# Designs tried in a protein design chat: VHH binders against FH protein interacting protein FIP2 (FIP2). Part 30

Target 1, 298 residues: FH protein interacting protein FIP2 (FIP2), of Arabidopsis thaliana (Mouse-ear cress) (q9se95)
Amino acid sequence: METSSNLSSMVRLNIGGKKFCTTIDTLTIREPDSMLAAMFSGRHAMCQESKKGYVFIDRDGKHFRHILNWLRDGVIPSLSDPDCSELLREADYYQLLGLKDGIKDSRKEVGEVEAELTRIDIIKCIQTERVRFRGVNLSGIDLSKLDLSLVDFSYACLRNVFFSRTNLQCAKFRNADAEGSIFHNAILRECEFTSANLRGALLAGTNLQSANLQDACLVGCSFCGADLRTAHLQNADLTNANLEGANLEGANLKGAKLSNANFKGANLQRAYLRHVNLREAHMEGANLGGANMTGAIR
Key: E = the ipSAE of ESMFold2; O = the ipSAE of OpenDDE; V2 = 0.75 times the mean of E and O plus 0.25 times the DockQ between their complexes.

## First folded at step 23 (VHH; framework vhh_gocatamig_d2)

Design u2 (from t4 with S53D G54S S56K P98F E105K S106T H110Y; at its last look DockQ between E and O 0.01; V2 from the best seeds 0.00; counts 0 for: pae E 17.7 > 2, grease 24.4 > 24.2, SAP .776 > .668, off the site)
Fold by ESMFold2, look of step 23:
Structure u2 (fold): chain B 298 residues (1-298), chain A 121 residues (1-121)
Amino acid sequence: as target 1 above (298 residues)
Amino acid sequence: EVQLVESGGGLVQPGGSLTLSCAASGFTFSDYYLHWYRQAPGKKRELVARITDSGKTVYMDSVKGRFTISRDNAKNSVYLQMNSLRAEDTAVYYCATFVFTYGSKTWFDYWGQGTLVTVSS
């Protein structure tokens, strides 16, 4: 006789003794492939009865509020490393792939990730004919004085790696993160650094002839006295870079960002400087003979 | 001979401040970049800040707005002013410079011995 009303999709959860209240939409929409979505995607009528009023899950409830807040509004909590590790374990249990990826990305953005291979592992690998370290984390490792020519480090995390006096001729660093790495006296001839992050790297005195640095982040790099002849620097970010005394003869800097870059005494003969803003750079004593400056701001 | 000597480390409460100093000798100080690196227990060395010969600066993201690198070429010294210190800033801090000799085309790496900064109650 009374017209029934539609009730809300309320859910009461007991996670290891900690009680929570949320909605079916919260549990199912943001992470539709999760264990929680699978548990609560059924019918909402009395056919899925619970006479307790709570759905029990035998897990530690300590971090479950963070899971609910992720499911509600997509926020990754700012937690200490031990608490993040515990949350990551719970995210893995519930198969919350978006949260797992968010936690991993957050830790990468905050600090260093432990190296996955040792120097000895690298030495063993370079004694074979196929040498690829794509996507591995080698941050902080000492790779000095090795012959790593032709090695593929594309997409690797190489933060603060020591490459001093290393032969890296023709090595690949495409999309690698080499922030803060030290390349003193390294041979980098014909290396591929396309879209690499080299922020703060130390490249003074290096041989970078014909290296491909297109689209690279070179913010704050030292290139003092480096040999960059015929290097490809199109659209590279050289903000605050020091290129004093560097040899850039024939280098292609089209569209490069040169804010506060130091070119004092640099050789830019026959360089391609199209569409760069030279007014933001320090050019005292630079040799621009034969340079192509079409569209440059001087 | 090139020497870099750090000082100013110590124990400080969270939220406190310290100034690290690095006195340099044996090279033409005004011509070179100066760097602060740090190494926390069980971790690898990481660049904290760099200052160029012209005074331009770069900082790691976690210290931006809290730390300031500066140099005094008259005193051959580089400084790291550390404000709003946190427990995670606890580390040995190293001063470094990298000297290129054009005649020999040889790169020389110089590091100080380090100064310990401990941030705890």
Scores: ipSAE 0.000, ipTM 0.121, lowest interface PAE 17.7, mean pLDDT 80
Fold by OpenDDE, look of step 23:
Structure u2 (fold): chain B 298 residues (1-298), chain A 121 residues (1-121)
Amino acid sequence: as target 1 above (298 residues)
Amino acid sequence: EVQLVESGGGLVQPGGSLTLSCAASGFTFSDYYLHWYRQAPGKKRELVARITDSGKTVYMDSVKGRFTISRDNAKNSVYLQMNSLRAEDTAVYYCATFVFTYGSKTWFDYWGQGTLVTVSS
């Protein structure tokens, strides 16, 4: 007699093609204000796929197991930063506030400090011309499509910040940590990136004309199609960087590390390539007309 | 105490030139952005120009090519050279600097008393 009551509480879920089985209690007890709780508390008519009894949710099911486990036992999973971010998105979608808080707290323990300012705060600063963010933590925020020209981000933590299509002309990033940041199609003319960490940053399509990237960590960066004319790249680390089709006319790359850097189709006319090692660089189709290669290892 | 004191305002004819000065004290001058604002009668205060600690400058569109902001860190002073002055440039001009405390999310605004510029025939 006890076995029949357990079947009535079973819920079948199809999350973006991934199938899950759980119980009504799992979905409704721990996070009662969540979307899932609302769906299965009897308050909303659930679109049941008629034939197989699955409730379909059009979301990525990759992390849904973590959601279910959270709902079951209240344990925050140990995930990589990217996966954690993905899980946060899902938690937000399902309005799982407890899970969101838990993930955020776990990141704090790992030393990931939350952004000190919101996008709105920054916009307010811009509007009032109170624009200095030296040393501030803005990790993970979206600053895309803003006019942030002349803003000082020196010494700031800008990890995984979105700067896509942002005007950052003459902005300062001295000693900033912008690892993983996205600058796609941003205006970065005359920016100062001296000693900045831009590891893994996306700088494709950017205008970096006359930017100062001296001593910057540019490992694994994408500069595909970027304008780097007359840029200062002295002693920069461009290991594994992609500069395919980039315009580096007149750029100064003296002493830069170029191991496994991709310069396919790049314009390096009149570039200063003094004391660089090009043995491991991909130079197919690169234009080196007039380049100064004194001391370069080929 | 932070102090900003403007000078150089006055009456000038259209097409004329004027140089405003702002003397600053009470803070590390070289570390801060400096701003010139103006407020015309019956209008809101607006940014005219700003200069960064490194000397980079921005201007409002209406003064581009006519006004030049500069700074002298040794003298703790910021300047606004105004050329080709127009009647519409008539305003009280203010020197300003802003400090934001990120932890408390509080702005500290420092303003001069302003100097009047009148452009009239």
Scores: ipSAE 0.215, ipTM 0.651, lowest interface PAE 2.7, mean pLDDT 88
ESMFold2 (binder alone), look of step 23: mean pLDDT 85; pTM 0.845

Design u3 (from t4 with S53D G54S P98M E105R S106T H110Y; at its last look DockQ between E and O 0.01; V2 from the best seeds 0.00; counts 0 for: pae E 19.3 > 2, unsure alone 64.9 < 65, off the site)
Fold by ESMFold2, look of step 23:
Formats: sequence, structure tokens, C-alpha cells
Structure u3 (fold): chain B 298 residues (1-298), chain A 121 residues (1-121)
Amino acid sequence: as target 1 above (298 residues)
Amino acid sequence: EVQLVESGGGLVQPGGSLTLSCAASGFTFSDYYLHWYRQAPGKKRELVARITDSGSTVYMDSVKGRFTISRDNAKNSVYLQMNSLRAEDTAVYYCATMVFTYGSRTWFDYWGQGTLVTVSS
């Protein structure tokens, strides 16, 4: 990659329809291990194409200005809790560890509760064959990219925990509080979430096959494109949940609360939908072939 | 349906002994920490003793050496042996399981109804 002495190092970005202009230095220096640094450091074909037009990234651009201001000047924005959670989601996607740490540090200055154990403590614990973190406060810590299969987090406080790319197969979260936690690309097969609080958790693209979510609070969760085949969702609260494109084949949704839940394009083949109210859900393009709707309101 | 049922409370003389029992049902008993709490009239509820699933114990300072917590996982029961009882030990004693901790706040998922222990002449 060569830059003429007469040309600027300008980069034009289109983030989900929102357009931004910045420099290669901005995208690469503050967070050199980020996805953006990799894309624009000259090791990636997109660096060459940025000179010819807008590089498109298929993400929500709503908070991208905050990412750019962090990359420019190290500024951490003061945001409401919902907006801060959305920014953390984007920071996780772009692998902006410095921004994630900065947001966590700012929340400590506002008086957020501290976790009882560090990431290093967790790593030391999982080196043994008997791993339990029952009732422990781990709020706000980064547990991404770990193998935490079979680990028992029952009754733990796990608010705003990063579980991105974490193997959690068969892990237990019975009665855990995981409000706002981020599970992007996590493996959650056969997990136990009975009675867990997952309000506002981000589970898009996760593997939740045969997971037990019975009685869970899933209010406002994102399950976009998630694999929920044969999951147990009996009496779960899916109010305002987004299940667009999710695979729920054979899932058990008996008695679930579906107020304003988005099932657009979801696969509900052979799902058990006894005693649910489908009139209040968005079902455009959902596949209901073979579903059991006994007692459902349609 | 989760139940914790305390028994063994009663009236006892100062210096006497009493054994409290808590029978548990509706959950996998061996997976849970068990606690004894007490609440004297007009006072806040306070931890008396805790036993983990591995058998490790903790006691409040005022009962160390006098009280012993134990568990029998085969009978789904937790016990509090109370020796050298004092008037200050008069309270309703509660069996509780699992502590949810978030910051400095502590919550219990399940509480028993309580059993009254009265220490008086």
C-alpha cells in the first residue's frame, strides 16, 4: 500500500447507512489490535479500497461517532444505560478493548458495583476440574474467549458481563442475574438458564440448542439469527424480544409471554406453542409448519 | 415447589442446649449453601452460621465455640447445635439457602418460616 505525497490518508466509512470521514491513523493507532486496525492497516484489501469510495460495514451506525471520538482523542461519552449498552455491543464487535475498559472505568467512577473476582481469578479456577462460581458477583468482567463449559454460575450476579466467543456448553445459570450481558458468538448448547434474569442480554447468533430457558426473564433480549432448536422456553418472558430469523424448530414455548416479540422470518416448525398469545407478536414470514398451537390465541 | 421447614425451637434455660433442624425439599440439596439466620424482636436479621456444599463453615463471632452447623445431604437437612445458650440468643431462627450477592447487597432465594428460640429462666 502506497500513499502519494499529494494525497490525504482519508477514509470514508458507511456504517449501516450512516457516513463518516476519518483517517487511517485514527482507525489504527489507539486500538492497534482492533478489527478496524486490521481492516485499515494495509494488511487488508479494504485499506486499498477506502481511497476509491465508502467502505461499507453492515452494523448499526447509531453510536459510531463515539467510537471515532474514542479513537481520535480517547474520549469516553456520558451515555444513559441503554445507549451505553448499545455502544458496548459495537465496541465488542470491533474488538475495541481500550474503549470497553474505559467505559467500565467510567462506570466505577459513577459508583457501579465491583466484581468480587477478576478475569485472572476465573482463569486460575478453571484450571481445576471442580469449578463452581455459585452466588459470586462477577458483574462487568470480561470472560470472552474462554472455555467455561460445565461451569456453575447459578445465583451469580453477572450484569453486563462479556461472554463474547465463550464456550459455555452445559454451563449452569440457574437463578443468575445476567442482565445486559453480551453473548455474541457464544456457544450455549444445553445451558441451564432456569429462572435466570437475562433482561436486555445480547444473544444474537448464539448456539442455544436444547438450552433450558424455562421461567427466564428474556425481556428485550436479542436472539437475531440464534439457534434455539429444541430449547425449553416454557413460561419464559419474551416481551419485546427480537427473534428475527431465529431457528426455534422443536422449541417448547408453552405459556411464554410474547408481547411485541419479533418472530419475523423465524423457523417455528414443530414448535410447541400451547397457551401463548400470538396476536401480540410479529409473525411475518415465520414458518409454523407442524407447530402445536393448542390453546393459543391467533 | 421449594420448602425449608425449621423445627426444634422452644423454651430453654440459660446455659442449656438446643438442636435446630431444617428439612429441605423441592431442589437438589447437595448443590446449595445453607444458612441459619436469626432475628430478635426489634432487630435486623443477622447471619448465625453458614455451611457450604463442601462442608466449610462460618460463624458469627458471638456464637463461635457454642454453635455448630452441620448438614446431612442424604436426609436433605441442615442442623444448628446450640450450646451454652444466653438470653441474647433469643430470636426467631431462619433456615435459608443460596446467597445472591450484587455489590454489597445480599439476597436469599428461599427462606423458611422460622422457629422461635426463647432463652429465659
Scores: ipSAE 0.000, ipTM 0.101, lowest interface PAE 19.3, mean pLDDT 80
Fold by OpenDDE, look of step 23:
Structure u3 (fold): chain B 298 residues (1-298), chain A 121 residues (1-121)
Amino acid sequence: as target 1 above (298 residues)
Amino acid sequence: EVQLVESGGGLVQPGGSLTLSCAASGFTFSDYYLHWYRQAPGKKRELVARITDSGSTVYMDSVKGRFTISRDNAKNSVYLQMNSLRAEDTAVYYCATMVFTYGSRTWFDYWGQGTLVTVSS
């Protein structure tokens, strides 16, 4: 009679064409905050409409067996570096934090500079009033949606960190390496980014009012729709940066490098554009009313 | 509790105008960004316009020059004026905000129920 209860918990998955069979418990117990747990915990009416009984996920199923095995027994697979990277991407997608941490830990043994702290560690730390991550390696971690106001990240390695929708007001990033980091829709008011590396960072939709970005590497950054009012951008490198629709009212861009920078539709009213070269900048639709352009090359 | 309630949707002819409203409650309205999203049938939800706490605005390219987002802090309301409407503007429009909860030290997304805009001859 005990055999009938186990069938009711069976889940059929189609991951990118690969079929898997597992149980609700496997999907919900070990990583309760994961996407898979959310899908199968009853919180979301999964359109069981597929008559064929399979839940389809449009992802590569190559490493899904490792995901299931992790969920079952908590064992991190031994994989090549490329495969580990692929698995890590999948783990990110499914928000399997434990698996991510496990993979990272396993790589530390191979000499890859792993983040010194996990998201959970950081959450614990920020609960304390005096949090400093100065010089810490936090590369690749997800810090999205956290309150990180006033936190000192100076000299930290923040490559490919997710800061989306974070509160980082008055945070410090002096000389931080945040290449490729994602700050999408973050609050960055009065942040200190002096001499920071933000190459390729996504800063679209951010509030950077009165932020200090002096001498920062902003090559290839996206500031689309960002609020940069009264920001300090002196001598910043904005080569290939996208500032489309950004608000730069009163911003100081003195000496900034603006080669191939896109200012389409940007507000540059009362901006300080002293000693800048605008010859290669895209200024279509930009508002330059009251801007100080002394010494600018047009 | 944070609440967002959209209104103003309906049927409009191409070239027509419509104003959407969103009434907000349950948070300090003046301190937060406000967003309009839309989702057309069979398409992903997309950002249409955003307005910051200071009044700075951002628009998707396809609506630039046609749509205007505005806010009235005294009324805890955000608006989307839509002019020169096109068939491709047909969608459910959502008001959204992100509110910080100090207790949890986390930002939460809040969405309205949406209002349908149909542009058809």
Scores: ipSAE 0.013, ipTM 0.365, lowest interface PAE 8.3, mean pLDDT 86
ESMFold2 (binder alone), look of step 23: mean pLDDT 79; pTM 0.793

Design u4 (from t4 with S56R P98Y V99T E105K S106T; at its last look DockQ between E and O 0.02; V2 from the best seeds 0.00; counts 0 for: pae E 14.6 > 2, off the site)
Fold by OpenDDE, look of step 23:
Structure u4 (fold): chain B 298 residues (1-298), chain A 121 residues (1-121)
Amino acid sequence: as target 1 above (298 residues)
Amino acid sequence: EVQLVESGGGLVQPGGSLTLSCAASGFTFSDYYLHWYRQAPGKKRELVARITSGGRTVYMDSVKGRFTISRDNAKNSVYLQMNSLRAEDTAVYYCATYTFTYGSKTWFDHWGQGTLVTVSS
């Protein structure tokens, strides 16, 4: 009789093409405030793709096994720094707060320099008219959902900082190190990212309209669905960047490195693509109407 | 046709001051960012300062506190006030802008001919 109750709680997941099987309890008990818990707590009628019984989540499934294992046994995996950063991004996406904290704690043990300020400290600071975090180490801190407009983060260490759904309009990130940082769905209009390190950063869904990303390291960044209209990307390194479905209308990409960059379905109308090499770029479905391609290698 | 014409360059002693001017024509001046670049002999051209249409400014680190970029939309001019000049500031300075051409539906970069600034005792 106990075996039949276990089958009714089985959940089939398709995470970016990778299939997983788990239980409702695994998804809902350890992290009750997570996206996964919300999806499977019965509160929301999940569109079960009727025929095959899989729930599809359009995310990279690479680290999803670690997420499931966390949910099952509460063990933080031992991962390389890059993989850890990737897992943190996924944890943030699924709003797994416990996992995020665990990963952060594990990194502290490895000698990562602690942030000089806490979230609370920052909240207090932003209530003041003149907030500058220039050169400050804020690595690993959660600044999600805050209004940080006009804040100066220039030269700051912002590695693995969470900026999800933040208002960062006109904020300054000149020469900032924001490797692995998460900006998912943040407002980044007119931000200054000149010469910033954003390697591996998650910028999906962001509004980067008229942002200055000149000379920025954007290697491996995700800009999926981002608004990059009239952005300045001159000489930026977009190697291995994902710009699928991004809006780059009128963007300046002069001299940008685009090796293995993914522009599938991107809007590049009237983009300035002078002196770029597109040979290794994925341009399937990209709209290049009116783009300036002078000196471009195709 | 977009034209940028720099002026104000010359020989100045270390610690001296100089103001560069750039007169622009052939586009809606107030709609675009303006830039000062410089190129020293044997070096790559580098951004010195930028000013947005709204008046926001950006400077390279080596000139912060010494140089000031400003614009006068009424005169279609951009300026670079250079104070406390150093030998390492010796370069050809260029005024530059990017403009969107609606007819061609594309962006174009525009450069002046440059003006030489020599800082020497």
Scores: ipSAE 0.522, ipTM 0.799, lowest interface PAE 1.3, mean pLDDT 88
Fold by ESMFold2, look of step 23:
Structure u4 (fold): chain B 298 residues (1-298), chain A 121 residues (1-121)
Amino acid sequence: as target 1 above (298 residues)
Amino acid sequence: EVQLVESGGGLVQPGGSLTLSCAASGFTFSDYYLHWYRQAPGKKRELVARITSGGRTVYMDSVKGRFTISRDNAKNSVYLQMNSLRAEDTAVYYCATYTFTYGSKTWFDHWGQGTLVTVSS
């Protein structure tokens, strides 16, 4: 686990006199249409650099910690009615539509969650060693900060699920639909993602060592700073994926589609890059020492 | 050996009702969540309803208010009462269980063979 070396660029914020520290990834990924994402998205290529000084935002900082915790891990705070109204005002200002909807939905007196199981149901189930949720629909639920190691989600519908900081070691996602799901800082070592749909998933800071991503759709995924050592990526579609600063040492990328993939500063030492088109990838500063590039286009 | 057997499907007029049953065996039924899924021709499989071991229920939006899932732990059975049926409800309906193995058995990701519900014009 190399958490100290995988940080994205640090950001220091001054919100109406209250000071906060966070990362570019936190500010840009969970709510990509927010004002905060727009403000900081131009620093994407430099996500590993500390910013100079404080960025000032002329707003009341009283509830900003709740905004950051939402952006970090999808938590909806339990607030009194006056405080909740104030937070909603700030969420509206920053155009944090996910947070606004989450707060309003959690306060409804009547309503059913589309997902088949709730977060509480999952928490009760994780007291066992062999948990299987094959074919289940859990779209939209928050599974962040849980130990879901060895869980079988094969064939599940997991669209827009929050897995931030979740232990998913050896979990199975074969043929799962996890489009748009959030795995920030999750542990995915030795996971099975064969043929999974992960389009647009956020995998920044994840530990994906020896994960099987063969034939997966990874279009538009963020792997910024992820650990993909010895991962199986044969025939995966990495079109528009961001692998900046990722560690791909010994990874097998044979036949992968790399159109517009960002490998800036990535470690590709001893990677297998047979028959890939590297010309369409962004390789500035990538380390290709010992890589097998037989039949690759450069 | 885990077994799930659905029954109660058939032909029904729009606006009519059916009750589906699923008889379960081979596991401690009261400890597990039970689900009904359906699959129409040319469409993906979708959740219809779920009931937890504690009796909490979830329904897909299009059936909420029309369908009711229930369980009878003494009979190891789960039911789906389907009212106000529409042509769009035509599908094969499947019973499934999604919770953990207690002890050494791990066969609870099985789908039953399904029961056909046809809502005619």
Scores: ipSAE 0.000, ipTM 0.152, lowest interface PAE 14.6, mean pLDDT 79
ESMFold2 (binder alone), look of step 23: mean pLDDT 80; pTM 0.800

Design u5 (from t4 with S53D G54S S56R E105K S106T H110Y; at its last look DockQ between E and O 0.07; V2 from the best seeds 0.00; counts 0 for: pae E 18.3 > 2, unsure alone 64.7 < 65, SAP .774 > .668, off the site)
Fold by ESMFold2, look of step 23:
Structure u5 (fold): chain B 298 residues (1-298), chain A 121 residues (1-121)
Amino acid sequence: as target 1 above (298 residues)
Amino acid sequence: EVQLVESGGGLVQPGGSLTLSCAASGFTFSDYYLHWYRQAPGKKRELVARITDSGRTVYMDSVKGRFTISRDNAKNSVYLQMNSLRAEDTAVYYCATPVFTYGSKTWFDYWGQGTLVTVSS
C-alpha cells in the first residue's frame, strides 16, 4: 500500500525578487514536461528541507502569477500585446507548451490565418536545395532550435512564431509579418528585415549584428541585451521599444522614430543618430561616445 | 535577358475599372513570386498585391475587395484587376519580383518600367 503523505507539499518561490507560494502538485501536474515540473518532481524532499524556504529563479517575476494561474486551473489571461509577448517569453523559458498553445489559440481568434505548413514540413524542406517560403503562412508554429540560415521568408505571414535558439543567419524577411514572434537567443546576424512588421516581437539576447531593419515596424519590441552592432535601422519605428543594455555600436538609426524608446545603459558608441528625436527617448546611462547626432533633437 | 512589361494603364473615372497586365520573359516564370507595386508622386513605392508561385495572394488593406491579382503561368503573365477605382489609386503601377540569393541559385529584383493609372473626373 502506498503512502501519499507528502503529495501536497508547499513550495516557496522567489522569481527575480517576487515571492510566490504554491504546491508541488500545481508545479508538476498540468505541465509535466516543463522545467518547473523537472525541478520539483524529482527533488520534492530536498526543496522542502531548505532552511531559507525559497527556491530562487533568476527570471523577471512580472508575469509569473499568470503562469501559476495556468498551472492551477488552465486560465489564459487577457493581456495587451506587449504584455502577452512578455508572458510568451517566460512560457518558452519554462517550457510550458500548454500555455504557449493556449496563448497561440487566443491570438487565432483575432483573425490570424491558419498555417499552411507544419514544423515537420519545414524540416523536410531544409533538407533539400530549395529553401524558400516566400509569402507562406506559418503563423503560430514552432520553428525553434532549427538551422534556417539563408532561408527566404520574404512576404511570409509569421505572426506569433517561435524562433527561440534558431539559426537564422542571413535569412530574409523582407516585408514579412512577424508580429509577436519570439526570437529568444536566436542568431539573426545579417538578416534582411527591410519593411518587416515586427510589432511586439521579443528579440532579447539576439545576435542582430549587421542586420538590415530599414523601414521596419519595431513598435513595442524587446531588444534587451541584444547585439545590434552595425545594424541598419534607418527610418525604423522603435516606438515603445526596449533597448535597455543593447549594443548598438556603429548602428545606423538615421531618421528612426524613438518615441518612448528605452535606451537605458545601451551602447550607442559611433552610432548614426541623424535626424532623430532623443528627447522622447530614455537615455539614462547610454554611452554616446563618438555618435553622430547631427540634426537630432535633444 | 529578364523583362517585365506592364500594360493596361490609362485614364479612368472614379468608380471605374481597369485590368493591368505584366508580360514576363527571360526566366522560369512559374518559380517566381509576382508583385504589383505603385508609386504616387512624392511617395515611396508601396506593395499593392502579391501572388506566390503556389497562387496564394496578399493585398494591402486599402485595395482589399476592390483589386484582384492573378497569374497565368502558361502565358508568363500576371494581372491586376482594379475595380471601384478612387482618386487615391492614381499612381504608376509596377510589376516586380523581389531578389534573393541562396546557394547557386540567384533571383534578381526585376522591375518593369511602369504603367500610369490616372483616376480623375
Scores: ipSAE 0.000, ipTM 0.119, lowest interface PAE 18.3, mean pLDDT 80
Fold by OpenDDE, look of step 23:
Structure u5 (fold): chain B 298 residues (1-298), chain A 121 residues (1-121)
Amino acid sequence: as target 1 above (298 residues)
Amino acid sequence: EVQLVESGGGLVQPGGSLTLSCAASGFTFSDYYLHWYRQAPGKKRELVARITDSGRTVYMDSVKGRFTISRDNAKNSVYLQMNSLRAEDTAVYYCATPVFTYGSKTWFDYWGQGTLVTVSS
């Protein structure tokens, strides 16, 4: 007789074509103010329309397993940023406040702190010319196509910021964290990137003429077709960087790490390549006319 | 207390030259950007030139090639050399260092009192 009572608590869900099985308790106890709790608490007549006993919810079921697991054990999943964003959207839809808070908190721990300023805030600042963003967290914001010349971003968190087609002439990025940032076709002339983290940044098509990138982390960066004439790249880490077709005429690469760096078709005329290791660099078609290679390992 | 004091303004004929000075005190001068603004009668205040702590400069298009901003950290001073002055350059010129405080989501400006430049025949 005890077996019949357990069947009555089973709930079958179809979430956007993905089928799930759970219990009424799972759906109603941990998040009592949620949409799911409301649906299954007996407060609303659920149209059991389908002969097959499934309750259909027209949402993406991709992350619904995480929702159910949260409801069961209260554990926040470890997800990529995009997946977290998707899960947050679902959590919002189902009004799972605990899950939302948990995800947000977990992001804070991983340093994905919400940007302190919005694009609109920045635009307002620019309009008033009252701008200094030293040490600010602007992670993930879109600053594309803005004029941010001479702005100081030193020590700022700029992870995954969009700077495409932005004018950043003479801007400062000293010790900034701009990992994953996109600078595609930006004007970066005479910028200061000293000791900046630009790991994985997209710098293709940029004008970096006379920029200071000394001691910068440029691992995995793309400089495809970039103008790096007379740039300072002393002791920069260019491991796995793509500099295909880049103009490095007169650039100073003294002491730079160039393991697996791609210089195919690059212009390195009169570049300072002192004390670099070129053994693992791809130099096919590179122009090294007049380059200073004293102490270089070939 | 932060103070900015502009000087050097006056009446000048078209095509003439003038050098503005701004003396700063009350802060570590070498660590701050410095701006020259101007406000013409009936117009909004506009940026004329900026200079970074490292001495890198940017100019508005209308003054490029004619104006030069420079700084002397030893004298805590910023300068604006204005050549080939035009009637449209007539304005009150201000020296400023803008600061935005993120925690408060507010900004404040340190401004001088301004110096009047009149370009007239």
Scores: ipSAE 0.000, ipTM 0.308, lowest interface PAE 11.8, mean pLDDT 85
ESMFold2 (binder alone), look of step 23: mean pLDDT 80; pTM 0.798

